# Designs tried in a protein design chat: VH-VL binders against o60147. Part 15

Target 1, 175 residues: o60147
Amino acid sequence: MLEKNKYLYIFRHIQTNQVLLSQGNVLKKTALFQLPYPLQKPVAPNGMRPAKLRKDHWVPLLKVEFPNESMFQSVFMQLLNYRKYRSVQPLTSDLLKLPIPVRRRKIMRQEVPNTIADLADILNKEKFPENSVRLQLSDKSDSEYADWPPSVQIDSEEIKLSRGFREKTTVDEAR
Key: E = the ipSAE of ESMFold2; O = the ipSAE of OpenDDE; V2 = 0.75 times the mean of E and O plus 0.25 times the DockQ between their complexes.

## First folded at step 15 (VH-VL; framework fv_lerdelimumab)

Design w5 (at its last look DockQ between E and O 0.19; V2 from the best seeds 0.00; counts 0 for: pae O 5.1 > 2, placed apart)
Fold by ESMFold2, look of step 15:
Structure w5 (fold): chain C 175 residues (1-175), chain A 118 residues (1-118), chain B 109 residues (1-109)
Amino acid sequence: as target 1 above (175 residues)
Amino acid sequence: EVQLVESGGGVVQPGRSLRLSCAASGFTFSWYAMHWVRQAPGKGLEWVAVISYDGSNKYYADSVKGRFTISRDNSKNTLYLQMDSLRAEDTAVYYCAKGEHSGYFDVWGQGTLVTVSS
Amino acid sequence: SSELTQDPAVSVALGQTVRITCQGDSLRSFSASWYQQKPGQAPVLVIYGENNRPSGIPDRFSGSSSGNTASLTITGAQAEDEADYYCNSWDTYGNDLYVFGGGTKLTVL
């Protein structure tokens, strides 16, 4: 039961590549509060908070296993705070040059690399014990967005897309 | 010249509401996050709220969450703070502040005093 | 861990060097900014990042950091430097995104 609090799950949106953080392997509706509030009502523009969670639109990006809940809670809170800080930064001159739809898409497309870089920055600064944190990615090349501290062991196996997949055992439990 | 001018402060009874305004000039308002920071008499500075450049993200200090609402009208270069369910501990000078990259506040208004007293 | 700790008061003789410190866990991750406030006035940014001065701030103001501590140094303190000084940073561990230190009252003797 306590083991649910030691995994960080990160999802990406299948089209926008926006990121949601979760402590469960299934997104809760409250995760939608991590998305920006719709500016024009009642329409929710692409990338803004939708009226309801579409779980078929969100796929695994990575998961992180921590040895205890204290480490998980610290990293989870810090990662959320990094994302909040990014959301309240002024526009840069490079973004101002872009048409508004292109600018929004560029910002959303940076969420995956930015989240991975922020996670690595937190883990580098926290100085956790060597090999105490397990990282598993859906695409191992995504590890290249950051330099990882000695505390992180990157799993050689990628995350499968299905959730809760289990090979069916013999007939004993199929009743 | 970059300038921020707060207004709407005054004396109100506990439990009542007040709305603050901050008029911005001399910069492109819609490029920047905006903040409210307050200072109780004889006390230090306390961050209150932030709103993103387009208004799509808003965050509050725990001391005001659920009672205060930050908003902006980029067409009028104006920042707002709606303060509901006011308490005596909300008595303070309220500053409007312009946010820069990396989270520092480069320009501040003169402040507007809110006094919550019976 | 969400707090930034400053000494409440510091004195310096005119023309001497003074160092005002700010300590907190968030300063391991984020640079402090420093604000000067004179009585009846709004705060004024004097240092941002580790050691950047806004236009109009005298060269006698400088900043530094080490570990979880940020410092504001005034070399050759002048009577006009008498003020309250606040540090501020992002709060990496708390629910409030920004946190100020309690302030340091600088008295120039």
Scores: ipSAE 0.654, ipTM 0.846, lowest interface PAE 1.5, mean pLDDT 86
Fold by OpenDDE, look of step 15:
Structure w5 (fold): chain C 175 residues (1-175), chain A 118 residues (1-118), chain B 109 residues (1-109)
Amino acid sequence: as target 1 above (175 residues)
Amino acid sequence: EVQLVESGGGVVQPGRSLRLSCAASGFTFSWYAMHWVRQAPGKGLEWVAVISYDGSNKYYADSVKGRFTISRDNSKNTLYLQMDSLRAEDTAVYYCAKGEHSGYFDVWGQGTLVTVSS
Amino acid sequence: SSELTQDPAVSVALGQTVRITCQGDSLRSFSASWYQQKPGQAPVLVIYGENNRPSGIPDRFSGSSSGNTASLTITGAQAEDEADYYCNSWDTYGNDLYVFGGGTKLTVL
């Protein structure tokens, strides 16, 4: 149990590039609550928060192994706070010039690099011991979105998870 | 004319509850996030809470989390703030404010005074 | 501790220019909103989105930002501009999503 509780998995949506955080290698239905609604109208496109979790729509972005559950929980909560901030922050003038659907798509596309950057920022502030955090990416190039502190050891091997699950042979529920 | 009118303020003892209301007019209430902001006597402005246009999302300042509840009734164009377990430090003029599309406060009410005193 | 720092008080001579600064290390927003509050009155939005003025706000009010600093400038201060000015922005960590500065008392001499 302790071993499982120290792992952060981050998934991205294959279409919208939205991001979900998971404790463990299987997405839970409650993960959808991480996707906030906008504070103002207009309402976000249906893709912003699906009615149901389609695990097959979510692919692994990265895996983080922490030394213990406490460190995991700290980083996990901070990541959620960063996400909350982004969901309510003012739109830039450039974004305001775009049609709403285009605007929303652009914002969604930024979630992956933003999340990676957030993670790096959080880890930089936490000042964990050197090489105490192991980061494994589905695409190693994604590590370039941020500068990582000495506490982070980037795995040379890419993550081998399937959509929404740990094993590639895992069959998703038809939903 | 866009207008916000707060009500429900008064004097209460610590530990008691109070419910504030904010009546909105002059705009499509259900389109906008609404906020509460308070100001202690002689002090600065402090953001308290926000509720999304449809009431589905709520956020609070740490100072009031677990004690205050923001809500709204779009059919009545009214914003509410349920304040439980009131403390002396909650003494303030409470303003309701309209969120604009960029996430700031473009319209303010005149405020209602809440005094928490033993 | 305040996330946004303002000078508690500044003075300006009538007709002169004054800049009120808002600084915060936790700022993620490139701009801040500014609110004017006169004694016994509710705050009034005067600047938002760097340099946008709501209807009814004189053009002598302007906004700017640089890094983690936002500024409100009054070019040609008038007597009626004497008031408290508050900046508002965002908390990087999302504890208090909206954060006000401590306020600046502007005196027009």
Scores: ipSAE 0.044, ipTM 0.614, lowest interface PAE 5.1, mean pLDDT 85
ESMFold2 (binder alone), look of step 15: mean pLDDT 92; pTM 0.942

## First folded at step 16 (VH-VL; framework fv_lerdelimumab)

Design x1 (at its last look DockQ between E and O 0.31; V2 from the best seeds 0.00; counts 0 for: pae O 5.8 > 2)
Fold by OpenDDE, look of step 16:
Structure x1 (fold): chain C 175 residues (1-175), chain A 118 residues (1-118), chain B 109 residues (1-109)
Amino acid sequence: as target 1 above (175 residues)
Amino acid sequence: EVQLVESGGGVVQPGRSLRLSCAASGFTFSYYAMHWVRQAPGKGLEWVAVISYDGSNKYYADSVKGRFTISRDNSKNTLYLQMDSLRAEDTAVYYCAKGEYSGYFDVWGQGTLVTVSS
Amino acid sequence: SSELTQDPAVSVALGQTVRITCQGDSLRSFSANWYQQKPGQAPVLVIYGKNNRPSGIPDRFSGSSSGNTASLTITGAQAEDEADYYCNSWDSYGNHLYVFGGGTKLTVL
């Protein structure tokens, strides 16, 4: 495969902590298709797909650089599968004790650590070459959600991007 | 004993509707995703739909999307499949199946036959 | 499209070993689930999560995976093992979350 796109960007919603995967540093409207259709009229939050993409509601979570496009695509698709599969699985007993609305909110809050854990799991299974995958996080502490294989090199510097993965400006920092 | 029992199958004309039910027992129904899987006569297994443990998420095979609706009543330990706009190619034994982690189906009903014919 | 490919039919002599293979297309399957179906019966899970055996399944059944392929192996085939075998994955393409292979008819000679 051509080495055209080897970068994975992951965004999180500032309120719901829902996650979106992106092949580019700018979210496309089509990224919303990753979220489930609303069964009723409620809009996000509550884990539903919003009608419109509000880029300003999404902040960077992490950036992954792969050795080539093929590896990127493989991991990308697997991440989507993991997320989709998880959406139909039971929750922990503690969460099940909560009312449905509260439960839904908490589920969304778990998407960030779950996605990170999924990524680590996928990379562990793929067994890519040592230090062949570069991971950069917006918050380094997020890397603690999983054990990473030798193939992953975690950058010492955090992502310096604002909402929408655009370059962070002084104005953005003040918000 | 964990058990799934399908019902509601029968013979219907094309374009008509049919509703299948699956009664669950022997496990905490509300904890698990439930699935419908069908098998046309002499053919292989085809996944049809899944519903999350609390009914908040539903997914369908492309072949039935827009025509079939999966639902559940956890208070009754029952899974449903509303089949609208039925086609001849929908003729199959319909199984309900219990979902488990890693995406497998560990419990199956005996199935109910749906025949769509003019 | 998400497809799992199986040979439509295989045969094995009694007491011998047979491998049924399931081939994926775009995504590598790290785990595959396998179901046994006898005529007139519902499918029965025989292997899940790469190589996990449900309770009640004989140890002659085993699973493996390599690249985009998964395999079910029966070591020491018995007469009762004659059945259709389906592989399954939860890999998704588009709106297809779950997919079955076309099935393999195993004949025990």
Scores: ipSAE 0.019, ipTM 0.621, lowest interface PAE 5.8, mean pLDDT 85
Fold by ESMFold2, look of step 16:
Structure x1 (fold): chain C 175 residues (1-175), chain A 118 residues (1-118), chain B 109 residues (1-109)
Amino acid sequence: as target 1 above (175 residues)
Amino acid sequence: EVQLVESGGGVVQPGRSLRLSCAASGFTFSYYAMHWVRQAPGKGLEWVAVISYDGSNKYYADSVKGRFTISRDNSKNTLYLQMDSLRAEDTAVYYCAKGEYSGYFDVWGQGTLVTVSS
Amino acid sequence: SSELTQDPAVSVALGQTVRITCQGDSLRSFSANWYQQKPGQAPVLVIYGKNNRPSGIPDRFSGSSSGNTASLTITGAQAEDEADYYCNSWDSYGNHLYVFGGGTKLTVL
């Protein structure tokens, strides 16, 4: 039997680059609740929750293996709370200068680097044993969004993707 | 000049409901997250709720979750707090606050008093 | 419950320097902000982002941070500085999300 809650899986949307956190290797439709609530009336697409999960639209971003359930639960909950923090930040002056569609795309594109940086920040402040946490990325260059603590061993082998290449962007330092 | 003005406070019995409003002026309301923060008489500050700039994300302190609803009308520059199933411990001055980038509250209203008493 | 700890009271002689501290695990990752509150008034932001001072706040107010501790320093305390001081930050661990410290009452002797 698998250690279901010992692994953190992170997926990204192939078009929007939005991020979903998962306890399992396969996304469940309830993961969509991590995306913004659909507004009462139609509003231009700004990363709002879709009506259904299209599994072919989501690809692995990274996987993290923890030695036990307690470490996984702590990191998973904190990462969700970091995402809540970012979801309630105001529009910045550089975002305000952009047309609405461009602005929305830029916000969504930052989810990947932001999530990776936030994960590293959580792992840096936790006192985990050296090399106790294994990180595997679908694109090794994504590790460059953060400085990783000694507790993290980055797997040299990437998660294989058949598609879903993206334009890189930078971390939002709102914290 | 940035201003926030709360209204709708009053005296109500436990179990009743009350709706607070916060009128915003002097800034583009739809760019900012908005918060409610309360302070019981003689006590410290307690964060209550936040709503994102477009209303698509809302979060609550555990003490009010399921009883309070934060909302906004960006066309009216108004923030709301619907308070249901009020309890004596909800007695406080309620402030609305403007959330700036990186999470600080740069502008506060002067508050509206809610008293929940039998 | 608050995860930010402040001493409940601190005194300073007029014209002297005082430091008010705020401790919490979330401060390792999220900026501490400081608010001054005088009796019967709304809080006023005095320091944000650990060490930034808003326009209109006297330069005797400054901030610093190290690890899980943030500090507010007043280098030449004046009578009008007598107030309650609150720190606040995002709480990544709990249900409160935005957390205030319990407050420090500053008395200017």
Scores: ipSAE 0.722, ipTM 0.862, lowest interface PAE 0.8, mean pLDDT 87
ESMFold2 (binder alone), look of step 16: mean pLDDT 90; pTM 0.934

Design x2 (at its last look DockQ between E and O 0.56; V2 from the best seeds 0.00; counts 0 for: grease 19.5 > 18.9)
Fold by ESMFold2, look of step 16:
Structure x2 (fold): chain C 175 residues (1-175), chain A 118 residues (1-118), chain B 109 residues (1-109)
Amino acid sequence: as target 1 above (175 residues)
Amino acid sequence: EVQLVESGGGVVQPGRSLRLSCAASGFTFSYYAMHWVRQAPGKGLEWVAVISYDGSNKYYADSVKGRFTISRDNSKNTLYLQMDSLRAEDTAVYYCAKGEYSGYFDVWGQGTLVTVSS
Amino acid sequence: SSELTQDPAVSVALGQTVRITCQGDSLRSFSANWYQQKPGQAPVLVIYGKNNRPSGIPDRFSGSSSGNTASLTITGAQAEDEADYYCNSWDTYGNHLYVFGGGTKLTVL
């Protein structure tokens, strides 16, 4: 039967490199609540929650297939909580030395490696069966941000969803 | 000395609003996340809300979501809690607390009492 | 939402060692922090992370953790240690960001 609600989709912003988590392969407007609340004096690019979703600005980063809903929900909630935790850390001494625009860009650019590392940390702590979790990346070198547990099988094919669909690359064509 | 001083507590009727303030001194306020934690009379501590160092991220306990709004003014070194649609269950001493790296609360204010009763 | 469970009360004879425990699923991922509270006063941080003491906290206070359980140990308990003790951690599995235990009243006999 259909594998609804067993997929984690992670998107990257093409300009800021910020990350959004999603249950669907198309972002919903509610995903924008994962972004920082707008500040009174934003400077561009500020990375703050925009008024509307520009779907053309968000490209696939990775996709994770879980064998069941329970595993998906556990990992999804934990990953959201890791992101919240990171968002409320105080400024470090290295960040304090930077001009504000540079500091914001540096923080945003760490979201990709941080999210991948956090996902792997969660999966390493879970007791999932070997090869039960399939990971597909848009850029396979991004897997190098973390050490993956035996439960994770990394797909050899990269995601091409934003650059034309990849249906012709499958082994078989359904009729 | 690092110091946090809450104000704005009082007696209000259910359904009304109240705004708490927390004045910070002795540290660079704009570097730290700030928290509200409450304690109902004779009960334990309950985390209420957090706001990131620049105010761009805010999170709330489920018991207060949609009714309370945390905010800060870094130019005034002040943390706020706007409490709307108050209920009897919101009766508590409200503390502001400074969030340190790794998420512990190293400095607390002395608290301000909010009583919600008819 | 996510529970941190503490025994509501513990007693210790003056000069003896006592352990206050805190248990919850989030402690598998994150260390507990410990706060002391005396009646009518604000909480005071006594242990953070696994076993770090803030300045001014006596050496008799220490922390430890194993699995989903964290402990606050007071070696050589003094009368002034009589207080309520709370653990907290951030919430790995719930909708909250931080959670406190229910508190433990320590009585020094």
Scores: ipSAE 0.700, ipTM 0.841, lowest interface PAE 0.9, mean pLDDT 86
Fold by OpenDDE, look of step 16:
Structure x2 (fold): chain C 175 residues (1-175), chain A 118 residues (1-118), chain B 109 residues (1-109)
Amino acid sequence: as target 1 above (175 residues)
Amino acid sequence: EVQLVESGGGVVQPGRSLRLSCAASGFTFSYYAMHWVRQAPGKGLEWVAVISYDGSNKYYADSVKGRFTISRDNSKNTLYLQMDSLRAEDTAVYYCAKGEYSGYFDVWGQGTLVTVSS
Amino acid sequence: SSELTQDPAVSVALGQTVRITCQGDSLRSFSANWYQQKPGQAPVLVIYGKNNRPSGIPDRFSGSSSGNTASLTITGAQAEDEADYYCNSWDTYGNHLYVFGGGTKLTVL
């Protein structure tokens, strides 16, 4: 298998905390297809797929390096399925107490911890070799959302990427 | 009493369309994902489709994708399955099922028979 | 794609213990839900989420999992337990979000 495509990048929306998966460090327009249905108005705050990709609305969440492309693909597909599965699960009692618009927003805001937990669960089940997967987080505290298997090595350094996973600039840090 | 009742089954020719309904009672319908599961005569269970509690998410088995449409009317506590371009292999008893956590179905209807034959 | 494999038929003597196994096509561990179906009837959930038993299901039914296999065990089989049993799980990898095993016909002798 080719080693070239062994990286998983995960982005989160700055307002909705919706999550997009990417094989590259730059989001492609096709990544929006991961979101349920297109909606032109209003934009992403309602938890729908925006008509256009605004790269500046997406910030890095984490980067995962796999030993090979096959492992990457496996985890990538599983993450998508986890998202699908979660999207059709019954609502919790707490969520049911909220008005529908508020409920939807709250559900979307849970995508970050859910995705991290999903990733950990997938990796736990895959039983990859020890220290074969390298995980780098934009915020190291996010790693606390899940227990990680021995196959995962968490980098001590946080991701030094800005919105769209470009290198951070002084201007980006000020935002 | 929690209950699901399917209707709309019958005999149709290949290429035709049929719409199934499932009436729900005894629980808050709008809180739960609903499923269609079918069973060909003398065969096993096959998952067909799922729709989220508010209808915002739908997923289908590959065997029916592009031909079947799952929908719901929460104001009527009713689940639907629009079946287009029907094939002989779609012949089955169609069950509606209530979805729960961990992907299991705790309530089933008695099913409605769909027969596709020339 | 994920598939669940079951033996098409098993038999058990009255009062004895039988285990029905559901095998996944991956090395990953999973928990299966189990359904009982008698002739001419709709399926009935008997076990979910490893070893959870719905209300009304006898305690002789139990679930377990090991590696890429899930099992339904009937301890002290009764005549009324004669039925088809299907395992089920959600698909973490394949195109089918939910999947059933092929079913096992249990005969009580």
Scores: ipSAE 0.353, ipTM 0.771, lowest interface PAE 1.5, mean pLDDT 87
ESMFold2 (binder alone), look of step 16: mean pLDDT 90; pTM 0.934

Design x3 (at its last look DockQ between E and O 0.31; V2 from the best seeds 0.00; counts 0 for: pae O 6.3 > 2)
Fold by ESMFold2, look of step 16:
Structure x3 (fold): chain C 175 residues (1-175), chain A 118 residues (1-118), chain B 109 residues (1-109)
Amino acid sequence: as target 1 above (175 residues)
Amino acid sequence: EVQLVESGGGVVQPGRSLRLSCAASGFTFSYYAMHWVRQAPGKGLEWVAVISYDGSNKYYADSVKGRFTISRDNSKNTLYLQMDSLRAEDTAVYYCAKGEHSGYFDVWGQGTLVTVSS
Amino acid sequence: SSELTQDPAVSVALGQTVRITCQGDSLRSFSANWYQQKPGQAPVLVIYGKNNRPSGIPDRFSGSSSGNTASLTITGAQAEDEADYYCNSWDSYGNHLYVFGGGTKLTVL
């Protein structure tokens, strides 16, 4: 019988601040499909889908533990759909005021706060038991992007790993 | 005047391909997401696909994923739908539609009929 | 459920008020939009967002929502209002970004 996955892992790109959602504590190549399709131009804009996954470019943003697989799958799917919806919105008047390079950077920089706000919005609408969902952040100040429901327990400890979510074993640390 | 004009519909055999075009005028095409929506004879509306304002994001209904490709050429103000491996179930009037905030389609073309039959 | 459910048909007497409803889980989070379609014609947007009416749409058309239900109301129905009516919304729960209701045929008696 397969163990049900109940963890959501969210990564941030070190340069662009774009976000990737993952079912595992290590990104797989298929996560790159969450990034925009490369435009056919002589110079592709920064933030487009790269040909290969550079795992050293993606660092932990947050980790969420759910009580069961069903809750995880519902929230994961909804969060992906929120991101798709945002990606197909028309340009707004405030974005049109900006030079194109500045506009592009602003859109990408909003992915972190937008993803955190969307996660909280989804969780506020769900009827999960009090303290049943454990949230751990790499930077606890990022919790300020949203108001969290009673179902969410924010871990007092920040994620301390600098390379994904896997902790080293004591044998590895001795070496 | 804001207009969307579809073309490229016709009668084709199952397994064949067809390419639809949608010519846009009267608005800045490159600011908006564009959609395809279809309607089988005597049936309701079905969303088919969307493409972001710059073409960098594309999404499809499950019924067409892997067979249809949405694209756009902002220099020609034209939206496209490449339809491969056509099936009888794809028979419909195909509308292009301009996407606005809050998820509504404020401008529709008159549609182009695609008939897939043996 | 990610689908939008509409009654297939509704009737109204000339000059009376009718409500056409649309139900779905996505409507708790996202506004319904409403389209009128007459035979052989393209759909026409009549209500968007909560209760916004595009230019050229008569003020007898209005929208409302509560919980997972959205409604299109036509006050003082006229013969020209006889048509199919579709709601749509984007969908956070399914594999499709945008969903339409099955449509409601309005008959003006």
Scores: ipSAE 0.728, ipTM 0.862, lowest interface PAE 0.9, mean pLDDT 87
Fold by OpenDDE, look of step 16:
Structure x3 (fold): chain C 175 residues (1-175), chain A 118 residues (1-118), chain B 109 residues (1-109)
Amino acid sequence: as target 1 above (175 residues)
Amino acid sequence: EVQLVESGGGVVQPGRSLRLSCAASGFTFSYYAMHWVRQAPGKGLEWVAVISYDGSNKYYADSVKGRFTISRDNSKNTLYLQMDSLRAEDTAVYYCAKGEHSGYFDVWGQGTLVTVSS
Amino acid sequence: SSELTQDPAVSVALGQTVRITCQGDSLRSFSANWYQQKPGQAPVLVIYGKNNRPSGIPDRFSGSSSGNTASLTITGAQAEDEADYYCNSWDSYGNHLYVFGGGTKLTVL
């Protein structure tokens, strides 16, 4: 199998917590196509495609190293599917009880944990060889959003962020 | 009782437009994604389009993209499918379907027949 | 050409067990949903996810999956089970977010 690209990078937006998948450590403009185009009002702020890619607004969330390109491609496509599907699903009852502005903020904060959970779910289903997948996170605590299969080894070292990292604050949690 | 009822089907010439409606009842319509699925005579099921609970997100099959528009009015519990530039291959029974977790359709309408012929 | 492949027709003797298979590619989801359609009627969901039955669906219907293959099994086929069966997935290829198999016509002998 080809080993041209066996690395998955996932980026998060520093303000909206939107998530983009990348085959490289640098985001391409075409990555924005992963986000839905706002076709109708009201527009949900989270998950909608911005007009332009501001690279400085995106920071690495996690990096995954796969044994080969085939495995990478499989997981990559599945992640996209999971995200698309989620975008059309109904809101939870708890969210519906909240005022719209609060609801929107809550939804925006869910993209990161949802994506991590999606990745774990996909990897659990794929049943790759033990310790064959290496996961590195910008924040190691983010790994707690999911249970990981034996195929995944979590790197003890966090991703070094070059720029734009927004730390979690108590204020953010209260929103 | 959960129910979906399609309407608006008929016979049209190629290149013409038609608008389908789907009236929903028995559930909170505004909470769920809704779908259109069609079935050509004697053929299998083909997914056509989906719209999110609030109408903010829409997706289409390649076969209808650019020609069909899915929309909804939550105040009327109604789903719509605007079909423009109709082709003979669009001839089918069109079903509206309620979306649910894991991407399945738990409720279907009875369907409405659209015939495109010269 | 569908992304999900089904045999166009299968048969089963009354009271016997039949398995209808849905084959996808390596990129598809692990599980599939299944719909039953009788002549002149709308499709009816019979299995969703791995092995979930909606209310009203007999327990003789079950679902399973292995790799890129999903299966619907009818254990103890009844005459009323004669119908077309379609598998479905929410996996997207290109601009197709949802996809159906080609359908399998089940004849009960």
Scores: ipSAE 0.020, ipTM 0.610, lowest interface PAE 6.3, mean pLDDT 85
ESMFold2 (binder alone), look of step 16: mean pLDDT 91; pTM 0.938

